Miniprotein binders against q56419. Designs and how they scored, part 239

Target 1, 326 residues: q56419
Amino acid sequence: MEGRTLEEVQEEVFKRHGVLVPKKELEDLAKALEEAGLLLTEKVEARLKEEEEKLKRERPMRLAGLSYPEGEREARAFLEAFRASYPGEGEEARVLLMPHLEPSRVPEVYGAALAALEKTPPPERIYLVGVAHRPLKEKAAALPVPFQTPFGPALPDLPALQALDALLPFELFNTPLAFREEHSLELPLFFLKGRFPEARVLPLLVARRSPELGEALKVVLRDFPGLLVLAVDLSHVGPRFGDTPLTRTLAEEARRRDLGFLERLAEGEPEAALAFLGANPTRIDGVEVVASLLPLLRERKGKVLAHRLDLEAPTLSAVGAGTLVL
Short names: E, the ipSAE of ESMFold2; O, the ipSAE of OpenDDE; V2, 0.75 times the mean of E and O plus 0.25 times the DockQ between their complexes.

## First folded at step 16 (miniprotein)

Design il16 (at its last fold request DockQ between E and O 0.93; V2 from the best seeds 0.88)
Fold by ESMFold2, look of step 16:
Structure il16 (fold): chain B 326 residues (1-326), chain A 108 residues (1-108)
Amino acid sequence: as target 1 above (326 residues)
Amino acid sequence: GDLIERLEELAEEVIRYLKEHGEEELAREIEEQIKDIIEALKSGDTESAIEIFTELAETIARLLHRLGAPEELMQKVAWLIYDVARRLGMSPRQIYDISKRFSRAIER
């Protein structure tokens, strides 16, 4: 009932169709719809609890056969094709910024990440920090379970995750459902697991900036050394994101913002990178991750290896992706 | 309450594995240390319980790793140790140190 009384509905039905529906029949219909809604809500809640319990044991692939091949043989060929999309050489990374945008849209940007990994000694563990696309109960979260990949399970570094949780003023493991469909971890993990099959993983999500996370990670990384990966996208512009249709001027601005952000990070100036974006008018989605991880990014110099602002012609929109090594 | 239940669950998992691998004497030693922790808790000596538990946690990690314990057991034990540490009321630094000790103990 769209905010109308039963009498109002009854009157409208009579005006439109010439039939007077007794008020009791409308009342019965309203009650039945309300009861059906309550039953549907209970079924949804039960299903979500089942999914949450499954996620406490493992995180299955969601994008196999969609964004990357399901079979291991095909998955390895996929990695090699992406590496070939970037003809340049990488350099060793202690920190790697890479995208989580659909890989086929920015093949050379993922290829640049693979080139950096070629120059990077295999780490004992990977701190994979993505962007939460579903609500978290806290500013950040982790899911300390195996993540399935075509290359086998990416095992968690549970002692390192527990050490991190111990240092934080909030519960790190309390939002399993946020990981259920989180592509910002799954897509980069495919590439990382393919290149470092023995590395354990700390799968982390940031919803809102957390200085506490950065300070805790600085401590944890000293005792549990590894590769820090910021799995973030850059500008989001155009109608899909609330703008007018993409123009050359808007695209040029987005590119300038993306590169200015990356270049300042590459100079070891993460605060300046954030200040450069101001109100973030092109919606670079990496800002909350960078703002959380300031202690790990300061004075760490490096190089931008690749960038693309990729056009979505059907939506007249674009998304930026980049590869940065520090 | 729940703390003793978690300690008993930890003990059961570790002792079962040790006995399955012929380490009866080590299993008895672990059992005795668990009893010492429980006795300290019952007497209100939480400080002693924490000290004994901290050394026991590292010892468990080292023993299971040396015996080639499967990943599933190592993860389950790591969780039980973490849960017990929190229920003992250990400080963030103490819990961090147990996690670090565990990690070092399973390096080969």
Scores: ipSAE 0.854, ipTM 0.948, lowest interface PAE 0.6, mean pLDDT 92
Fold by OpenDDE base, look of step 17:
Structure il16 (fold): chain B 326 residues (1-326), chain A 108 residues (1-108)
Amino acid sequence: as target 1 above (326 residues)
Amino acid sequence: GDLIERLEELAEEVIRYLKEHGEEELAREIEEQIKDIIEALKSGDTESAIEIFTELAETIARLLHRLGAPEELMQKVAWLIYDVARRLGMSPRQIYDISKRFSRAIER
């Protein structure tokens, strides 16, 4: 570390490799490298290469024991508790919009998703579309490997993934390292796999709006029917996101934007939902996903089951979460 | 070179599994079809190679599914079929169709 801070190294690794290495891991690595006389960059690169090779076979759990229980029995009890946190009944979903926020922050929103899934016949496959919080080589990507869960591996639908790739103007199977720590897939997948243990999964990430993805998926869904899941959060407001501390006015604006967005989606008007947001001043997370999936959301009517704007008190920031059934 | 190698790898995986499960006749039939594809490729008849391969891919999927092949093998075979299809220069529509046929062949 020739005069660079650990934060600078972390940023550089993120910029180069699209991977956020935990600070503690960098500290341990730095110590090991000091002892070994190796450049931090070489060891990090070697580790990333090893992790990339592992991702050719499976995606391991990263949030087990943190965000959800690792053990199956405890994981089932976790699902039941989350379902119990939502007092309402669900509706059958053909499209489910649900959060990917830390589950403990918005339990009733995940509970609403579980309520919807109770009314949904078991799908053959789940199209799980998350948000890329790391750079992708292309506008969208897929990782066509088993994802580990407490309920066993979520197996990919390879034929459907391959069919989708064939219809896209870019290589769908790109940037495997972006999936390594992507919580926008892992957290929703816990609930989905727990409810539908036999369903195959298509784990998709969107970094930038891709109209081509929506058009291709429209064709694929006809021949490969399944449940479409949008794993997206809503508004991100406060100091963590470049705003002033949360005020009543800012919270009201965030809620207005979130609900206005969800209600227009529930009416089957996804273009109106995007237009309503304009420049997206409250930074709704799911905009690029919805913009990519317009052909699949048009004319589908549904219902908003839950919404919450959750305060992160240490940062005086808030994140919106919602559950929508179409 | 890469196309033939991937085709041979597909053949090896499928033939090995069939022989291990006592399906020697089916293994021979697949081997013959693979040889026909390779011969078509060597002669420059890519169209015939694509036709034979398309039917063979569906047959392989159906056979392995019927025999209860393990998930790991099914995944490997699905990837090999897809990779061969791409290397054959199959159109997006042709690749889509082969994937659709594969999916239908393994439906429960």
Scores: ipSAE 0.877, ipTM 0.952, lowest interface PAE 0.4, mean pLDDT 92
ESMFold2 (binder alone), look of step 16: mean pLDDT 83; pTM 0.820
OpenDDE base, look of step 16: ipSAE 0.876; ipTM 0.952
ESMFold2, look of step 17: ipSAE 0.828; ipTM 0.939
ESMFold2 (binder alone), look of step 17: mean pLDDT 84; pTM 0.824
ESMFold2, fold request of step 19: ipSAE 0.845, 0.842, 0.832; ipTM 0.945, 0.944, 0.942
ESMFold2 (binder alone), fold request of step 19: mean pLDDT 84, 83, 83; pTM 0.826, 0.820, 0.820
OpenDDE base, fold request of step 19: ipSAE 0.868, 0.867, 0.866; ipTM 0.949, 0.949, 0.949

Design il17 (at its last look DockQ between E and O 0.87; V2 from the best seeds 0.83)
Fold by OpenDDE base, look of step 16:
Structure il17 (fold): chain B 326 residues (1-326), chain A 108 residues (1-108)
Amino acid sequence: as target 1 above (326 residues)
Amino acid sequence: GDLIERLEELAEEVIRYLKEHGEEELAREIEEQIKDIIEALKSGDTESAIEIFTELAETIARVLHRLGAPEDLMQKVAWLIYDIARRLGMSPRQIYEIAKRFAKAIER
């Protein structure tokens, strides 16, 4: 386990489980794991190997019963409640930008995504592009296996995935363990599978900007049409991310950057959106994804349906989330 | 496994399914084509092997889809075809074309 900072682990656990584990508890756990030494390492390695072998067949739910209901009936009610949280109407999406933040934090933003999906004809396939919160061997990766959901398995589009791999200068099917607990795919996929039960999925992760991915996907989308989904969060500000506690000024800056980014995307100017962020001082999560998908975002006009900067009160930090249709 | 082993695995999976569904003639044809591919490979005629395999892959996809083959079999076959294509040293364009043809063959 390369040295995720305790902060990164805390963030990951929080993102995954909606539970803020105190740093101290994580420190104690890390220390206990360190003290448990080589045996834990061997056991962890053996377990990781076993998990990797399982990931050759399927990706199990990790957040069922935590972030969303495990049971189908309850999951459907969950979807309906989230849809109800957004009072507006959606628009047809060819490209959907939606969050991957814990759903309970930004229900209306997910509701806006559902509203857009209501106006979208059922796609044959969904290109679901998430953010890798773990290192990948390559700039991007795919996991070509069924992803479990309360609505049944989200089945991979193997031909389209293979076509994409063929056009990339690197092996697309890399780092399967990065998908094991990646919430940036699992959370959006719940909503997508619930709305489009018959759609095949291409679960993709981006760790670093890959212009090659965007160019390859542009070709693939021509022959393998589908809905493109960018599962990205926006600004990350406050102590969890190295800032001072959230102030009005910091929140206004985060909102300004989030909205300025989304608005420029809505205008079909993804390069301008990236340029507007500059050094990205508020740490917009989706930058590497957008930078990878420029060929697919250019000249596409759309609409920002929702935005929220959600306060995490225990850490006085905030995360931006938005829904954009193109 | 080596390329021949993967071809034999593909043959076994497809032929078994076809026989179980009464497609004995088609099973024989596919078996013969796989034998031809293996023979071409053994003779060093990789180009002929790729050509026969490309057509066979599409045929397999179409027939299995038509017969309503289960998803697990379809996925297994898709992966076997892809793996074989890579092992044959097919170009990115050739692999892309197989994938495209496969997708079209299984369109609902």
Scores: ipSAE 0.846, ipTM 0.938, lowest interface PAE 0.5, mean pLDDT 91
Fold by ESMFold2, look of step 16:
Structure il17 (fold): chain B 326 residues (1-326), chain A 108 residues (1-108)
Amino acid sequence: as target 1 above (326 residues)
Amino acid sequence: GDLIERLEELAEEVIRYLKEHGEEELAREIEEQIKDIIEALKSGDTESAIEIFTELAETIARVLHRLGAPEDLMQKVAWLIYDIARRLGMSPRQIYEIAKRFAKAIER
């Protein structure tokens, strides 16, 4: 009834078709349509509840056969090819910043991450911090279940996750459905699990900056040492992101912003890195994660190993990706 | 209510596994400690219940790890311990300490 009375509908039907439909029949039809809509809503809600219950037990692979191979043998070869795409040597990382952009778009950036992992003693656990692409009920979330990979399940570090949850002013184990398709965890995890098959994982998402998360993680990392991974992308520029077409000038600005951000992080100056971005005009993806984790990034010096601003010719847009060790 | 049910669930899972692996004496000791916790709760002595539970949680983690308990059981037990600690009204610091003790108990 798009803003019409039943009498107006009745009159319109009579004008067009010469049939007078009694008001009661129109009322019955409206009720039936409402009931059918309620049933469809209940069916969708039931399906989402089923998916949520499955995610409380495990997180299956969503990108196998699309972004990386399904089989372990092929997945191992894939890792080696990516390592080979970066001709340099890595450095030991206590903190690693790496992308979550489609791996085939930035192979040497992922290769640089593998080079850093090659130099890093196998950790007991990995704190994997990605960017939520679906809304969270809180500023941050975790999913404390095995994440499937071609290299076997990445098991959660449940005691460390529970310790973290206990220190936060909100429930950390919120919003399981947000993890269902979250590539910012799945893509980096493929590389991390391939290199450190025995490490447990804390799969974390940030939606909005949370200083509380960083302070709590500082405490947890002291008692549960491990590798901290910021799985973030950098600049997003061009028409797909609301800009003019990607020009040489816009690309140069995006690259300058990406590198300036990474270089300030590499000097142990995360506040300066955030201030350098100002209003974040090139939409660097990692800002909310960095802003959350300030206590873990201060005074940690390191090195930028790789960077690429990857062009999307069909959309005349670009996305930046980098590898930083601290 | 629910707290006692969770304690009984923890007991059932752990004691079943211990008995299946020939640890009858330890199973009896754990059953007695759980009864002590429940008795303290029924008498309103939450502080005693927390003290006994904290030691019991670490003992359970250590024993199950030593016996090579499957990952599914270890995760279920870790969740029960966490849920019980919260229902006991333990502070964030106390819950953090239980998680830390659990992690240390399953180190090699």
Scores: ipSAE 0.799, ipTM 0.925, lowest interface PAE 0.7, mean pLDDT 91
ESMFold2 (binder alone), look of step 16: mean pLDDT 83; pTM 0.822

Design il18 (at its last look DockQ between E and O 0.86; V2 from the best seeds 0.82)
Fold by ESMFold2, look of step 16:
Structure il18 (fold): chain B 326 residues (1-326), chain A 108 residues (1-108)
Amino acid sequence: as target 1 above (326 residues)
Amino acid sequence: GDLIERLEELAEEVIEYLEEHGEEELAEEIEEQIEDIIEALKSGDTESAIEIFTELAETIARVLHRLGAPEELMQKVAWLIYDIARRLGMSPRQIYEIAKRFARAIER
């Protein structure tokens, strides 16, 4: 129907089906379809506005029963099982890099994060910095509401969030709908809330690198001390991500880039870590978060506790995940 | 206009809670401080209004915390204080200091 006159449509119907439909009937049909489309658009817009208003008050669990158990007892057992999947000991973290990939795919990587948290004094607050998988109106955003978990609500640190917003050249509280299904916050938060049930949270997303965010966070962290968590995944390779089929060579390259990136971060050299990736040919998704947070990562030395490049058999692709303490 | 309405809303929320919890004398003191802020604004003395408001914000946080105010009220008050600070035209540093003082007051 696109770009055709009603006469052309009428003629085509006659040629294909032997029936001459009067132009008036075609005009009425076109009008009805347009009106139906407007009605569907209005219903979608109304639903989105309703969801946005809900998100201004709380962020409900979206992955309970899918990625982790809904019940508190089962959730605690789940944490114990994940800790057990990592045979090593952790180290105290001032900064923790951990994944947001589906936990069952990289159990020992999450287990390493739990091991680090065991060695970490309970913080007053957690700066949880994830990756926006939906567009933000600005380079970064926060959602200053309780996030529901099986361990109870993770309460926002409103004064710290307001202090952060005051220092930024853009409104921090800018895209509530981007948080609706954002697993880069929900999955790490399950583990963090389970280990630190009394800590308040600053739930932050980065869409594009923001030097202003890192400079502001450096100031805020001095007055509002807490645990900084980079909730990021590493390489994304294979056909699902626009590559040719995953080969051993591509997988080896992805692993080397993941580890080279993490090791340079562990030496307190975040600029060198970014430079090592160049054009980021294996699509490490942590790059925009690291690039935003440079002032907080410089000269902080630490250790890589775990890494896995996890193969997705159905898609012939792979995603890397790691645990780094600084 | 809108700034005065926000100040009155803050006063109503806090005073109602204080009176319900037997703090009528403190409720009267807070009402007087709100009136002082409004008077300073009408006189064009925004510097004094900001100083009074900064002390008031910390006092409100401390008192509500001491009385065990529910989280929902604490959040509403924190938002009102933040909105008022922005409408007062406070600098980023001044707004940052209010948030910091609020946080310190509820730590205890």
Scores: ipSAE 0.783, ipTM 0.919, lowest interface PAE 0.9, mean pLDDT 91
Fold by OpenDDE base, look of step 16:
Structure il18 (fold): chain B 326 residues (1-326), chain A 108 residues (1-108)
Amino acid sequence: as target 1 above (326 residues)
Amino acid sequence: GDLIERLEELAEEVIEYLEEHGEEELAEEIEEQIEDIIEALKSGDTESAIEIFTELAETIARVLHRLGAPEELMQKVAWLIYDIARRLGMSPRQIYEIAKRFARAIER
């Protein structure tokens, strides 16, 4: 929690739980926690240490019963309903860009991802690259433990993770606590594990652009073939993100930025996609991930399957989500 | 623990499983190879230690996979092998090669 603004916490809670906690409530909570000394208490440190030790063994579900069903039968019905929300057919994916937004907000976008996965042969492993919404010690990190899902544990590919670590100039296995509640991995993983129950997973987080990660993964993917998944959201606009309330003009700009980004990726021009964003005034979430994975995205042609700019009515803010197959 | 302790831990985990599954001869061979690695380390012959360990790691992976070892054991062994490789001062290329061989040994 050190150094995060209340806005970042609000965004994180919202991203994690699909619940917008009013800023005032977060302020009151932060104040109450501060007044209780809980943020810096030995007890909190001890609890964090205990949680870190648990993360050496497994990553438990955090959003089960909130964002998706906990029970397997209900979870399968959930997958089917999301697939049904997308009326189109998918295409075979070697690279899948999909959202990590609360699934209920953009069901057809997740449905498009499922449609693509239906056309994709079961991979031996899935490289799942999410966005770090918490600081990492390094530019990127991995958590090499089973991730719990309603479909059973998503087991890590330890050899592939170790191979990746060996090629990186930094320790890949860093900041385990950043994974504890990271929804950018948990939400996509639900869909991926449901579709590919036998696939091993490489759960990766990117905090800052790491060209080294893309170059290392390019080598690793030759010897350890698998599906690459970019779990990223698109534009973040409105008061929650420092803008005025959503207007037609702001929404059109967000959509233009999102689609222009995705279309250039679909053309196999990831550098052009990044250049098109410039200073990224609509705050596309996936920029650091894409910037890290340039070697894997170059010259790969694909298709945009879905896009949505979803309004969060209580804050008059909106988040873009898309599904792209390469 | 130190490098020797980690090698002994690897030996214990693998040998126990092999003996329980009727692979006593192979358990003895693995024990001998671990002893050879330890002796090489004690003599300062790190290069020989790395060579023996590299082949041993692949053998362990292959045998455990063939016997249908539980996932928990496979993961524990994979981590022990990785930790030992790092402690041996293996190069990135050497560690990468071990990981690659391990993955190939457990392919279905």
Scores: ipSAE 0.842, ipTM 0.936, lowest interface PAE 0.5, mean pLDDT 92
ESMFold2 (binder alone), look of step 16: mean pLDDT 83; pTM 0.819

Design il19 (at its last look DockQ between E and O 0.92; V2 from the best seeds 0.86)
Fold by ESMFold2, look of step 16:
Structure il19 (fold): chain B 326 residues (1-326), chain A 108 residues (1-108)
Amino acid sequence: as target 1 above (326 residues)
Amino acid sequence: GDLIERLEELAEEVIEYLEEHGEEELAEEIEEQIEDIIEALKSGDTESAIEIFTELAETIARVLHRLGAPEELMQKVAWLIYDIARRLGMSPRQIYDISKRFSRAIER
């Protein structure tokens, strides 16, 4: 019925089957199909409401058995294998930038993060700041519930989250469904919870840059000290991201943009890091998080521990990942 | 929900736990403080209601933590306190301070 009138449908049925179906019968059929579609949408909406209510109590593992092992013993072995993939030493992190790309694609980058955590005193809490891959109702959001992991639940630091919410000009607890499948929190959290099993977590997402978030977090971190983690990926290039197919030139540009960004952050110059990207031609997804958190990144010097631009041959695309300690 | 109903819910959750753990005198004290808050609200004395509530919230956090209350109860109580603080019309700074007091009370 796309673009056809009922008269055209009627004529086609007659030509093909020799039967003239009255227009009213076709109208009745169209109405019945519309009503059936409305009933289906009501069931979907009810299911989503059920999922939203569950997310207000806990966030279950979505990637266990896919990106990391479901069992605790196997999960510990998995962590050690990833640490072994990075032969270097870490440094103590007050701020850690780490990826959220599929771990098996960038094992030494996650290994570098583990090396940094080895040198980091166990924090009372972790401010885990990821990138929203689904729309948020506001610039940023949190989901203040336990996140399940193979190492047990990562408990929220609810007083710190409430203190943060009180300082923001918008409701922080604003889009539970956006967390349902958000790997930018789940994948880094696996590694963080495995190394810091007693730390509470502030699971935060940024959709659009929010200077207000950075200013509020600067205040909250003074009274609620902890480890700040930027869980971000770097360049996204190639057809999977609406770009031309990957070439050697595009890959070299993406690597240059990634490393230039990280090195400027490592020098305590986050504004210069953002300016270096200009229009962000390689779509570094960390820019909105960095732009939100400027007050926490200024004048903090550190070191880039690892970087990889991971090539996806089947899609002629690539994603950059890095590990930075400040 | 109604602000008074929220206050009564907070009281019920805390009192039930305290009585199960033999803390009947503390349960009575908390009930009296809830009544004092409600009376201050009825008289239009929001400033007193906020002051009493702020002290009550810290006391509840400290007592439940001392008794080893399960994390589920601690989180439910933290949510009720936060919701009540907002319904009382406490300023952002007042709400921040009550959250900080709660956090300090459960540190160990």
Scores: ipSAE 0.805, ipTM 0.930, lowest interface PAE 0.8, mean pLDDT 91
Fold by OpenDDE base, look of step 16:
Structure il19 (fold): chain B 326 residues (1-326), chain A 108 residues (1-108)
Amino acid sequence: as target 1 above (326 residues)
Amino acid sequence: GDLIERLEELAEEVIEYLEEHGEEELAEEIEEQIEDIIEALKSGDTESAIEIFTELAETIARVLHRLGAPEELMQKVAWLIYDIARRLGMSPRQIYDISKRFSRAIER
């Protein structure tokens, strides 16, 4: 386990589980893990190997009962409540940008995504492109197995995944363990599967910008039509991310960057959106995904349906979330 | 396993299902085609092997879909076909084409 800082682990746990584990508890856990030494390492390695073998067959839910209900009936009620949180109407999506943040933090943003999906004809397949919060062996990866949801398994589109792999200069089917707890896929997938129960899924992760991915997907989408979903968050500001506590000025700057990014995407100018961010000082999460998918975003006009900068009060930090339809 | 072993595995999975569903004639045809692929490979005629396999892959996909084969079998077959295609040394374009044909064959 390359030395993730306790902050990174805290962020990951929070991102994954919506639970802010106090640094002290993480420190204590890290210390306990250190003290438990080699045996924990061997046990962890054995467990990781077992988990990797399981991931050859399916990706189990990790956030069921935490971020969303495990039971189907309760999950349907959850979807309806989130939809109700957005008072507007959606638009038909060919490309949907939506968050992967803990749903309870930005319900209306997920509600806006659901509103868009209501206006979208059921796709045969969903290209779900998330952010890798763990290192990948390659710039991008896919996990070609069923993803468990409260609505049943989200089944992979193997032919489309294989076609994509064939067009990439690297092996697409890499780093299965990166998918095990990746919330950037699991959380959006809950909403997508709930709305489109029959759609096949291509679960993709991007760790680093891959122009090759965008070019390959452009070809694949022609022969394997479907909905493209970018599951990305926006600005990450405050102490958790190395800034001072959230101030009005910092929040305004985060919002300015988030909206400026989304608006330029809505205008069909993804390169301008990236250029507008410059060095990305507010750490917009979706940059590498957008940079990878430029060929698919160019000249597509759309609409920003929702945006929120959500305060995490315990850390005086904030994360931006948005919903964009193209 | 080697390429021949994977072809035999594909044959076994598909033939078993076809025989269980009253498609004995088609099972025999598929078996014959797999044998032809193996013979082509043994003779060093990889091009012929790829050609026969490409058509066979589509046929398998279409027939299994028509018969309403379970998702587990469809996924297993899709992976076997993909693995065999890679082991045959098929080009990216050829693999892409097989995947496309497979997808079209199973469209509802």
Scores: ipSAE 0.865, ipTM 0.946, lowest interface PAE 0.5, mean pLDDT 92
ESMFold2 (binder alone), look of step 16: mean pLDDT 82; pTM 0.812

